# VHH binders against Mucin-5B (MUC5B): the designs that were tried, part 17

Target 1, 189 residues: Mucin-5B (MUC5B), of Homo sapiens (Human) (q9hc84r5073to5261)
Amino acid sequence: CICSMWGGSHYSTFDGTSYTFRGNCTYVLMREIHARFGNLSLYLDNHYCTASATAAAARCPRALSIHYKSMDIVLTVTMVHGKEEGLILFDQIPVSSGFSKNGVLVSVLGTTTMRVDIPALGVSVTFNGQVFQARLPYSLFHNNTEGQCGTCTNNQRDDCLQRDGTTAASCKDMAKTWLVPDSRKDGCW
Key: E = the ipSAE of ESMFold2; O = the ipSAE of OpenDDE; V2 = 0.75 times the mean of E and O plus 0.25 times the DockQ between their complexes.

## First folded at step 12 (VHH; framework vhh_6fv0_2)

Design n2 (from m4 with D101P; at its last look DockQ between E and O 0.43; V2 from the best seeds 0.00; counts 0 for: pae O 3.6 > 2)
Fold by ESMFold2, look of step 12:
Structure n2 (fold): chain B 189 residues (1-189), chain A 119 residues (1-119)
Amino acid sequence: as target 1 above (189 residues)
Amino acid sequence: QVQLQESGGGLVQPGGSLRLSCAASGFTFSTYWMYWVRQAPEKGLEWVSVISGYGGSTYYADSVKGRFTVSRDNAKNTLYLQMNSLKPEDAAQYYCAKEFPSGEFEDYRGQGTQVTVSS
């Protein structure tokens, strides 16, 4: 099962359904329906602002968040003297390429491409601020995923599963239901 | 006003090469990620490659890895795509696109250049 997004709005679900969704908030990309594997969850924050004064006044980068067991991994891109660099926060602490803790491996490929592996689950996630891919094995996650990435069922007919458990007419309509409310962001509640 | 103009498309035999160019104006070219995307007839828009603002990072769709190379010349405000070992599956209208925060690539792309691959 492979889910991807490019350009901030073009999605391909785990079962290969393509759709366009433009949202400026945080959304659930994937979460386990039943918490079998450490409650694995993926989120995309389309407007990830740090506490810096420049970030508060300008457009903010995207961030991909991975929750696994008690760990919180954030992947984003920062500017260092006009040059793009990947930043990985492991439990809110910046870590370097090659960091490993509790069965989670992180790496930076080149300058901006960030990768997280969870070998026990066969899970691989890559993100460079513009494109992400999440690879989950069907053998472990079949019938147990929901979110903007849809279901991992080898069946596109059930991909547009909404938060309330019903199937939407389009995955664009489904994607809206996976909003993570945030009263501090205008229009994200 | 963002302006993007693609060129360099054409007809080529399988296994051949083409080099696409994209002339950019109306924005500070060097500060934005740039995309190459493509659309085959009756198909959706598909990303091909992305390159960071100062060109330090490139990334490719799996279908083109090892065959295509993206580059940019920030002094000339020009984006390039070198396409080698072309396959019939690569035939499409190719667009360059500027990054925009809300993912509005449809609003910030050029008019495209056609690549045709025939036996």
Scores: ipSAE 0.346, ipTM 0.697, lowest interface PAE 3.5, mean pLDDT 84
Fold by OpenDDE, look of step 12:
Structure n2 (fold): chain B 189 residues (1-189), chain A 119 residues (1-119)
Amino acid sequence: as target 1 above (189 residues)
Amino acid sequence: QVQLQESGGGLVQPGGSLRLSCAASGFTFSTYWMYWVRQAPEKGLEWVSVISGYGGSTYYADSVKGRFTVSRDNAKNTLYLQMNSLKPEDAAQYYCAKEFPSGEFEDYRGQGTQVTVSS
């Protein structure tokens, strides 16, 4: 099962359904319906605001968050010396490429492509600020995912599963139901 | 308004090569990330490659890594995709697209160019 987002708002679900969605908030990309493998969940924050002492101005790039067991990993892009670089926060601590903890591996390819691997699960997540891709083994995660990435069932007809458990007519309509409410963010409720 | 026009598609044999071009207008080309995406019959849209505004960063789908090369000439407002070692599964309608923060994909892509791979 491969889910991807590109272009800023174009999604392809685990089962290959394409749709366009754009929001300014944080959304559930995927989560396990039943916690079987560390209660894996992925989120996309479309405006992850960061302040850096070295930055000329505050930026609000996209950020992809991976939650696995008790671990929280944030992938985002920051400016360093005028160049874009991947920034990986592991439990809110910046870590370098090659960092690993409790079965999770993080790496940066090139300058901006960040990768999170969970070898024991065959899970890989990549993000470069523009393109997101999550790879989950069907054997482990089939029929146990929900979110904007869909259901991972090899059936496109059920991809548009909403938060309330019903299937929407379109995945665009489904996508907005996976909003993570945050009163601190304007319009994210 | 954003205008994109793809060209360079055609029929090639497996193992052959094609070079796609995308002429852009209606926006400051150099300031935007550009995408190549494709759609094969009865399949959804698939991103193929991404290139940053000034070409400093390039990314490829796993399916095309090592075979395809994206580039751009900002002076000519043109995006390129060099496709080598083409496979039958590469056959698709290829689109260039501007990064789009909102709206629909169709509003930020061209009409596409057809790539056919057949012996």
Scores: ipSAE 0.051, ipTM 0.503, lowest interface PAE 3.6, mean pLDDT 91
ESMFold2 (binder alone), look of step 12: mean pLDDT 83; pTM 0.835

Design n3 (at its last look DockQ between E and O 0.02; V2 from the best seeds 0.00; counts 0 for: pae O 8.3 > 2, placed apart)
Fold by OpenDDE, look of step 12:
Structure n3 (fold): chain B 189 residues (1-189), chain A 120 residues (1-120)
Amino acid sequence: as target 1 above (189 residues)
Amino acid sequence: QVQLQESGGGLVQPGGSLRLSCAASGFTFSTYWMYWVRQAPEKGLEWVSVISGYGGSTYYADSVKGRFTVSRDNAKNTLYLQMNSLKPEDAAQYYCAKEFPSGTEFEDYRGQGTQVTVSS
């Protein structure tokens, strides 16, 4: 099952349904319906603001968050010496490419493409600020995913599963239901 | 000080085999996850295989699954990578690496690497 997003708005679900969605908040890209494998979840924050980003004009880039067991991994892009570079935060601490902890591996390909691998699960996630891709083994995650990435069932008919468990007429309509409420962000409730 | 030294690389033909070794010192070897990482020219780091501290769990990248086998001898503080059915795309500098804490540099927890070349 492969889910992807490009251009900040173009999505392809695990089962290959394409749709366009643009939001300004944080959304659930995918999560396990039943916590079987570390309660894996992925989030996309469209406006990730950190205090350290003050070196350049206050930028709030997108950030992809990966939650696995007790670990929290954030992938975002920062400016270093006038160039964009991938920034990986592992439990809120910046880590370098090649960092590994408890079977999770992180790396930076090139300058901005960040990768998270969970070998035990055969999971890989990539993000460069504009393009996201998550690869999950069907054998482990089939019929147990929900979010903007939809279901992993090899059936496009059920891809537009909303937070309330109902299926929307379109995945665009489904996508907004996966908002993560945040009173700190205007309009994100 | 963590020290890792890879060996066993070389030139092989497609379909050939190599066995890499990594000698570890400066830390309690058996208590750490170890992994093999490779870097091909003009490419970024790619994880290859991971093994748990006592070898109970082994995992492989899809690209090498079924062809590579990771193992370790904790009594010898040595990590191994058996590489069979080698392909040209396997050519890279292979590094042995230790699980390492946040905020530290990857280079401080890997060896100098060993070169694997696959060519007819």
Scores: ipSAE 0.014, ipTM 0.276, lowest interface PAE 8.3, mean pLDDT 90
Fold by ESMFold2, look of step 12:
Structure n3 (fold): chain B 189 residues (1-189), chain A 120 residues (1-120)
Amino acid sequence: as target 1 above (189 residues)
Amino acid sequence: QVQLQESGGGLVQPGGSLRLSCAASGFTFSTYWMYWVRQAPEKGLEWVSVISGYGGSTYYADSVKGRFTVSRDNAKNTLYLQMNSLKPEDAAQYYCAKEFPSGTEFEDYRGQGTQVTVSS
């Protein structure tokens, strides 16, 4: 099962359904329906800002958040000496390529491509601020994913599963139901 | 004000090579990520490659890794895509695009495209 996104708006679900969704808030990309594998969850924040990053940068970057067991991993891009670099926060602490803790491996390829592996689950996630890809093994996640990445069922008819458990006519309509409310952001609640 | 003009498309035999160019103006080229995106007949948009502004970091779709190389010349405001070992599945309209904000349309940040045809 492979889910991808490019440009903040073009998605391909785990079962290969393509759709365009132009939301600019934080959304659930994937979470387990039944918590069997450490309650794995993936989120995309389309406007990840900090006071220091906003003051130094021309625009706020995207961030990908991974929740697994009690760990919180944030992948984003920042400017270092005028050039883009990947930044990985592991439980709010910046870490470098090759860091490993509690079955989670993080790496940076080149300067911007960030990768997180969870070998026990066969999960890999890559993100560079522009393109996201998550790979989940069908054998472990079969019938147990929901979110903007849809279901992992090898059946595109059920891909547009909404937060209320119903299937939308389009995945664009489904995708907006996965909003993470955030009153600090205009129009994101 | 964003202006992008692709060129270098054409007819190529399987296994052949092409080099696409994209001339950019109307924005500070060196500070933005740039995309190559393609669209085959009756198919959706497919990202091909991205390249960062200053750092030259590149990333490729799995379908083109090892065959395509993206590059940029910030002094000439030009983006390139070297396509080697072309396959029939690579035939498409190829667009270059500037990095665009979440919540906006890709079509507002791309050029007119250039056609790549792969046939015997």
Scores: ipSAE 0.543, ipTM 0.788, lowest interface PAE 2.1, mean pLDDT 86
ESMFold2 (binder alone), look of step 12: mean pLDDT 82; pTM 0.824

Design n4 (from m4 with D101P S102G G103Y; at its last look DockQ between E and O 0.02; V2 from the best seeds 0.00; counts 0 for: pae O 12.2 > 2, framework grips, grease 24.8 > 24.2, placed apart)
Fold by ESMFold2, look of step 12:
Structure n4 (fold): chain B 189 residues (1-189), chain A 119 residues (1-119)
Amino acid sequence: as target 1 above (189 residues)
Amino acid sequence: QVQLQESGGGLVQPGGSLRLSCAASGFTFSTYWMYWVRQAPEKGLEWVSVISGYGGSTYYADSVKGRFTVSRDNAKNTLYLQMNSLKPEDAAQYYCAKEFPGYEFEDYRGQGTQVTVSS
């Protein structure tokens, strides 16, 4: 099962359904329906604003968040001397390539490509601020994913599963329902 | 007003090479990530490669890694895609596209250039 997004709005679900969704909030990309594997969850924040003292006010990059067991990993990009560089926060602490804790390995390829591996689950996630890709083995996650990445069922008919458990006619309409409420952001509740 | 013009497509044999160009105007080219995307008949739009605003970071779809190279010349406002070892499945309309950030969102690309691969 492979889910991807490019260009901030072009999604391909775990089962290969392509759709476009434009949102400025935080959304659930994937979460386990039944918590079998440490409640693995992926979120995309389309407007991740660090402290205003560090970043330009009008330009907030995307951030990919991974929750696994009690760990929270945030992948985003920052500007360092006019260049974009990857930033990985492990439980809110910046870490470098090669960091490993509790079965989670993080790495940076080049300057902006960030990778998180969970070898026990065969899971890999990559993100460079513009493109993400999440790879989950069907053998472990079949029938147990929901979110903007759809279902991992080898059947595109079920891909547009909404938060209320119904299937939408289009995945664009489904994607809206995976909003993470956030009163700090206008229109994100 | 953003304008993008692709060129360099054509007919090549399998294993051949092409170099695509994209001339950009109407925006500050160097501050935006740029994409190459493609569309084959009866398929959706598929990303091929992306390059950072200053050109130091490049990324490729798995289907083209090791065969395609994206580059840019910010002094000439031009994006390039060097395509080597072309396969029949690479045949498509190829577009360059500007990054579209959160609040100002536009799905903008040029007219495209056709790549055809046949023996």
Scores: ipSAE 0.048, ipTM 0.496, lowest interface PAE 7.0, mean pLDDT 81
Fold by OpenDDE, look of step 12:
Structure n4 (fold): chain B 189 residues (1-189), chain A 119 residues (1-119)
Amino acid sequence: as target 1 above (189 residues)
Amino acid sequence: QVQLQESGGGLVQPGGSLRLSCAASGFTFSTYWMYWVRQAPEKGLEWVSVISGYGGSTYYADSVKGRFTVSRDNAKNTLYLQMNSLKPEDAAQYYCAKEFPGYEFEDYRGQGTQVTVSS
């Protein structure tokens, strides 16, 4: 099951359904319906503001957050010496390419493409600030995912699964239901 | 092109042992995490074990922990799976792969070796 986002608004679900969604908040890209493999969840924050990122980039870039077991990995893009570079925060600590902890491996390809691998689960997530891709093995995650990435069932008919468990008429409509409320962000509630 | 060839499967009694081997070629073996996966009749693919490029990290499915041991010899481009205390439920076609089961899994695994566990 491969879920992708490109252009900041174009999505392809695990089962290959394409749709367009533009949000300015944080959304659940995917999460396990039943916590079977470390309660894996992915989030996309469209405006990730940190002191480090803001100071370096003078902007709030997008950030992809990966939650696995008790670990929190944030992938974002920052400016270093006038060039964009991937910034990986592992439990809120910046780490370098090649860092690994508790079965999670992080790396940077080139300068901006960040990768998180969970080899034991065959999970890989890539992000470069504009393009996101998550690869989950169907054998492990089938029929146990929800979020903007939809279900991993090899059935496009159920891809637009909303937070309330119902299926929307469109995945665009589904996508907004996966908002993570944040009163600190205007319009994100 | 990627080539993987499993061997070492066979018939064994419950409680017995087998050692699987996987000969790899067509890629830089040591730079890849390697996987053992299996498929039992009428079941889907199940991951069994994973080992890092230089063998520093190993992982096992809960179903095989304490019984199976993955290892590798990068000088020989060979992956191993020592299977002890075999159970009937371990019977399956075993594959080595440089990718976890997915869209192109067949392109990155071998033909497999059959393990049968029967009294």
Scores: ipSAE 0.000, ipTM 0.255, lowest interface PAE 12.2, mean pLDDT 90
ESMFold2 (binder alone), look of step 12: mean pLDDT 81; pTM 0.819

Design n5 (from m4 with G55E; at its last look DockQ between E and O 0.02; V2 from the best seeds 0.00; counts 0 for: pae E 4.5 > 2, placed apart)
Fold by OpenDDE, look of step 12:
Structure n5 (fold): chain B 189 residues (1-189), chain A 119 residues (1-119)
Amino acid sequence: as target 1 above (189 residues)
Amino acid sequence: QVQLQESGGGLVQPGGSLRLSCAASGFTFSTYWMYWVRQAPEKGLEWVSVISGYEGSTYYADSVKGRFTVSRDNAKNTLYLQMNSLKPEDAAQYYCAKEFDSGEFEDYRGQGTQVTVSS
């Protein structure tokens, strides 16, 4: 099951359904319906977007959060000496490429492409500030995912699963239901 | 000081086999997750295989499943990677790495051993 997002708004679900969604909040990309494998969850947070005109216009997903067991990993892009670089926070601590803890490996490919691997689960997540991709083994995660990435069932008919457990007519409509409420951000409730 | 030294790399034909070794010192080897990672020219770092410290559980990247086998000898402080059915795309500098939670990756990996796969 491969879920991807590019251009800040174009999504492809685990089962291959494409849709466009643009939000300015934090959203659940995927989470386990039943916590079987460390209660894995992924979030996309647009709150990290810089004040640049291009970033604002694109409503860029500037931070991707990965929660696995008790670990919290944040992938974002920062400017260092005028160049974009990947920044990885592991439990709120900046870590370098190659960092590993409790079976989780983080790395930076090139300058901005960040990667999180969970070998025990066969899970890989990549993010470069604009493009997101999550790879989950069907054998482990099938019929046990929900969020903007949809279900992992090899059935596109059920991809638009909303937070309330119902299926929306479109995945665009589904996508907004996965908002993470944040009273600190205007309109994010 | 953590020290890791890889060996066993070389030139092999497609379909051939190599066995890599990693001699570890400077830390309690048996308690740490150990990684094999590789870096091909013009490519980023890629994890290949992982073995846990206590249980010895093994994990593999999809690209090497069924072909590579990681193992460890805690009495010898040595990590191994048996590589069978090698492919050209397996060609890379292979590093063994210790799981770490601070510092730089380079401080927790060896100098690497070169694997070349060519007919």
Scores: ipSAE 0.301, ipTM 0.690, lowest interface PAE 1.4, mean pLDDT 91
Fold by ESMFold2, look of step 12:
Structure n5 (fold): chain B 189 residues (1-189), chain A 119 residues (1-119)
Amino acid sequence: as target 1 above (189 residues)
Amino acid sequence: QVQLQESGGGLVQPGGSLRLSCAASGFTFSTYWMYWVRQAPEKGLEWVSVISGYEGSTYYADSVKGRFTVSRDNAKNTLYLQMNSLKPEDAAQYYCAKEFDSGEFEDYRGQGTQVTVSS
């Protein structure tokens, strides 16, 4: 199962359904329906403003968040001397390429491409601030994913599963239901 | 107002090469990530490559890695795509696009340029 986003608004679900969604807040990309594998969850914050940018800035970077067991990993991009660099926060602490803890491996490829591997689950996530890709093995995650990345069922008919458990006619309508509660903030609409 | 104009498309044989150009105006070109995207007939829009503003870091879709090279000339406000070892599957309308930012209603891209790959 492979999910991706590019251009800030263009998504391809785990089962290959393409759609456009222009929400600019924080959304659930994927979470386990039944918490079997450490309650793996993926979030995309489309307007992640930090000390390197103001909350009122028209242009803040995106951040991809990974929650697994008791760990919280944030992948984002920051500006260093006018150049963009990848920034990985592991439990709110900046870490370097090659860091690993409790079965989670982080690496940086080039200058901005960040990768997280969870080998026990066969999971890999890649993010460069503009494009993400999440790879989940069907053998472990079949029938157990929900979010903007849809279902991992080898069936596109059930991809547009909304937060309330119903299937929308379009995945654009489904995607808006995955807003993270209380994530609305300045510059995020 | 953002304006993007693609050029350089055409007909090429399998295994051939083309170089696309995108002239940009109406924004500070050097500060934005720029994309090449494509659309084949009866298919959705597919990203091809992206390049960062100042550092010029490049990233590619798996389907084009090793064959395509994106570059930019910030002094000329121009984005380029060098396409080598072209396959029939690469035939599409190619667009350059500016990075989508929060508060924008629309994606900005040009009219596109057609790439045709045939025997």
Scores: ipSAE 0.266, ipTM 0.624, lowest interface PAE 4.5, mean pLDDT 82
ESMFold2 (binder alone), look of step 12: mean pLDDT 79; pTM 0.794

## First folded at step 13 (VHH; framework vhh_6fv0_2)

Design p1 (from m4 with S102Y; at its last look DockQ between E and O 0.02; V2 from the best seeds 0.00; counts 0 for: pae O 11.2 > 2, grease 24.7 > 24.2, placed apart)
Fold by ESMFold2, look of step 13:
Structure p1 (fold): chain B 189 residues (1-189), chain A 119 residues (1-119)
Amino acid sequence: as target 1 above (189 residues)
Amino acid sequence: QVQLQESGGGLVQPGGSLRLSCAASGFTFSTYWMYWVRQAPEKGLEWVSVISGYGGSTYYADSVKGRFTVSRDNAKNTLYLQMNSLKPEDAAQYYCAKEFDYGEFEDYRGQGTQVTVSS
């Protein structure tokens, strides 16, 4: 099961359904329907406007968040010495490539590509600020994912599962239901 | 007002090379990530490569790694794609695209340039 996004709006679900969604908020990419593997959850914040190197940020980068057990990993891109660099926050603390804690491995490939591996689950997630890819093994996650990445069922008919448990006619319509409320952002609450 | 114009497409034989160019205007080119994307007949858009605004980082789709090289000249507001060892499956309309700005509702891309690979 592989979910990907490029260009900020072009998605491919775990079962291969392609759709375009142009949201400016934080959305659930994937979460477990039933808590089997540490409540694994993936989020994409399309306008990550926290306290970064650009204090008056009218234009903010994307951030991908991974929740696993009690850990919170944020992958984003910042400007360091005039160059774009990956920034990985592990429980809100910046960490370097090669960091490992509680079965989660973090690495930076090149300058901005960030990778998180959870070897016990066969999970890998890559993100460079523009393109992400999340790999989940079907054997562990089948029938147990929901979000903008759809279901991992080998069946595209149920890929567009909405937050209320119903299946939308299109995944574009499904994708907006996975909004994470954020009162700090206009139209995201 | 964003403008993007692609050029450099043409007909080549398998194993041949082409260099695509994209002239950009109407935005601060050096601050945006830029994409090359392509579309074959009756297929959807497929991303090919992306390059960071200051040119420090380049990334490629698996289908083109090792054969294509993206670069940019921020002084000339120009994006390039060097395409080597071309295969029939590379035949497509190629577009340059500006990074989607989070307050925008549409992606910006040019009219494209056609790459044809035939013996």
Scores: ipSAE 0.427, ipTM 0.719, lowest interface PAE 2.6, mean pLDDT 84
Fold by OpenDDE, look of step 13:
Structure p1 (fold): chain B 189 residues (1-189), chain A 119 residues (1-119)
Amino acid sequence: as target 1 above (189 residues)
Amino acid sequence: QVQLQESGGGLVQPGGSLRLSCAASGFTFSTYWMYWVRQAPEKGLEWVSVISGYGGSTYYADSVKGRFTVSRDNAKNTLYLQMNSLKPEDAAQYYCAKEFDYGEFEDYRGQGTQVTVSS
């Protein structure tokens, strides 16, 4: 099961359904319906840069959050001396490429492409601020995922699963239901 | 397509005030964070102020904090920048910009309005 996002608004679900969605909040990309393998969950924050007030630069990068067991990993892009660089926060601590803890491996390819691997689960996540890709083994995660990445069932008919458990007419309509309410973010509730 | 048009610039004396406006069209204005940025001659682009979609959050560069106020009227699709206590170093081409995460910055800003501060 491979889920992708590119161009800031283009999504491809685990089962290959394509749709467009533009939001300005944090959304659930993927989570386990039933916690079986560390209660894995992925989030995309579309306004991460606003907090630093540097958004008026060339770009406003997103932040991708990975929650696995008790660990919290944040992938984002920051400006360092006028150049974009990947920034990986492991439990809110900046870590370098090659960092590993509790079965999680993090790396940076080139300057901005960040990668998180969970070898025990065969899980890999990549992010460079604009392009996201998550790879989950069907054997482990099938019929147990929900979010903007949809279900991992090899069936596109059920991809547009909403938070309330119903299936939307479109995945675009589904996508907005995966908003993470945050009273600290204007308009995100 | 995104269209932004700045206005309100001009020549003022130090200590004077100006109010910039930015008329927006081609997108759902209220759903986007908006920015003011400026570029002085021989200087790079500098962010000035940011405002959230519904105006609940505002941010300012240290250089303008306490002197500038950003606001918006979503019913009019208009962004504002009230500039008080203007200084010579505030002289620049001022642009309003829509939030963006891809493409070129120039695709998300207007043509700008010139602010000159001189005695």
Scores: ipSAE 0.006, ipTM 0.257, lowest interface PAE 11.2, mean pLDDT 89
ESMFold2 (binder alone), look of step 13: mean pLDDT 85; pTM 0.862

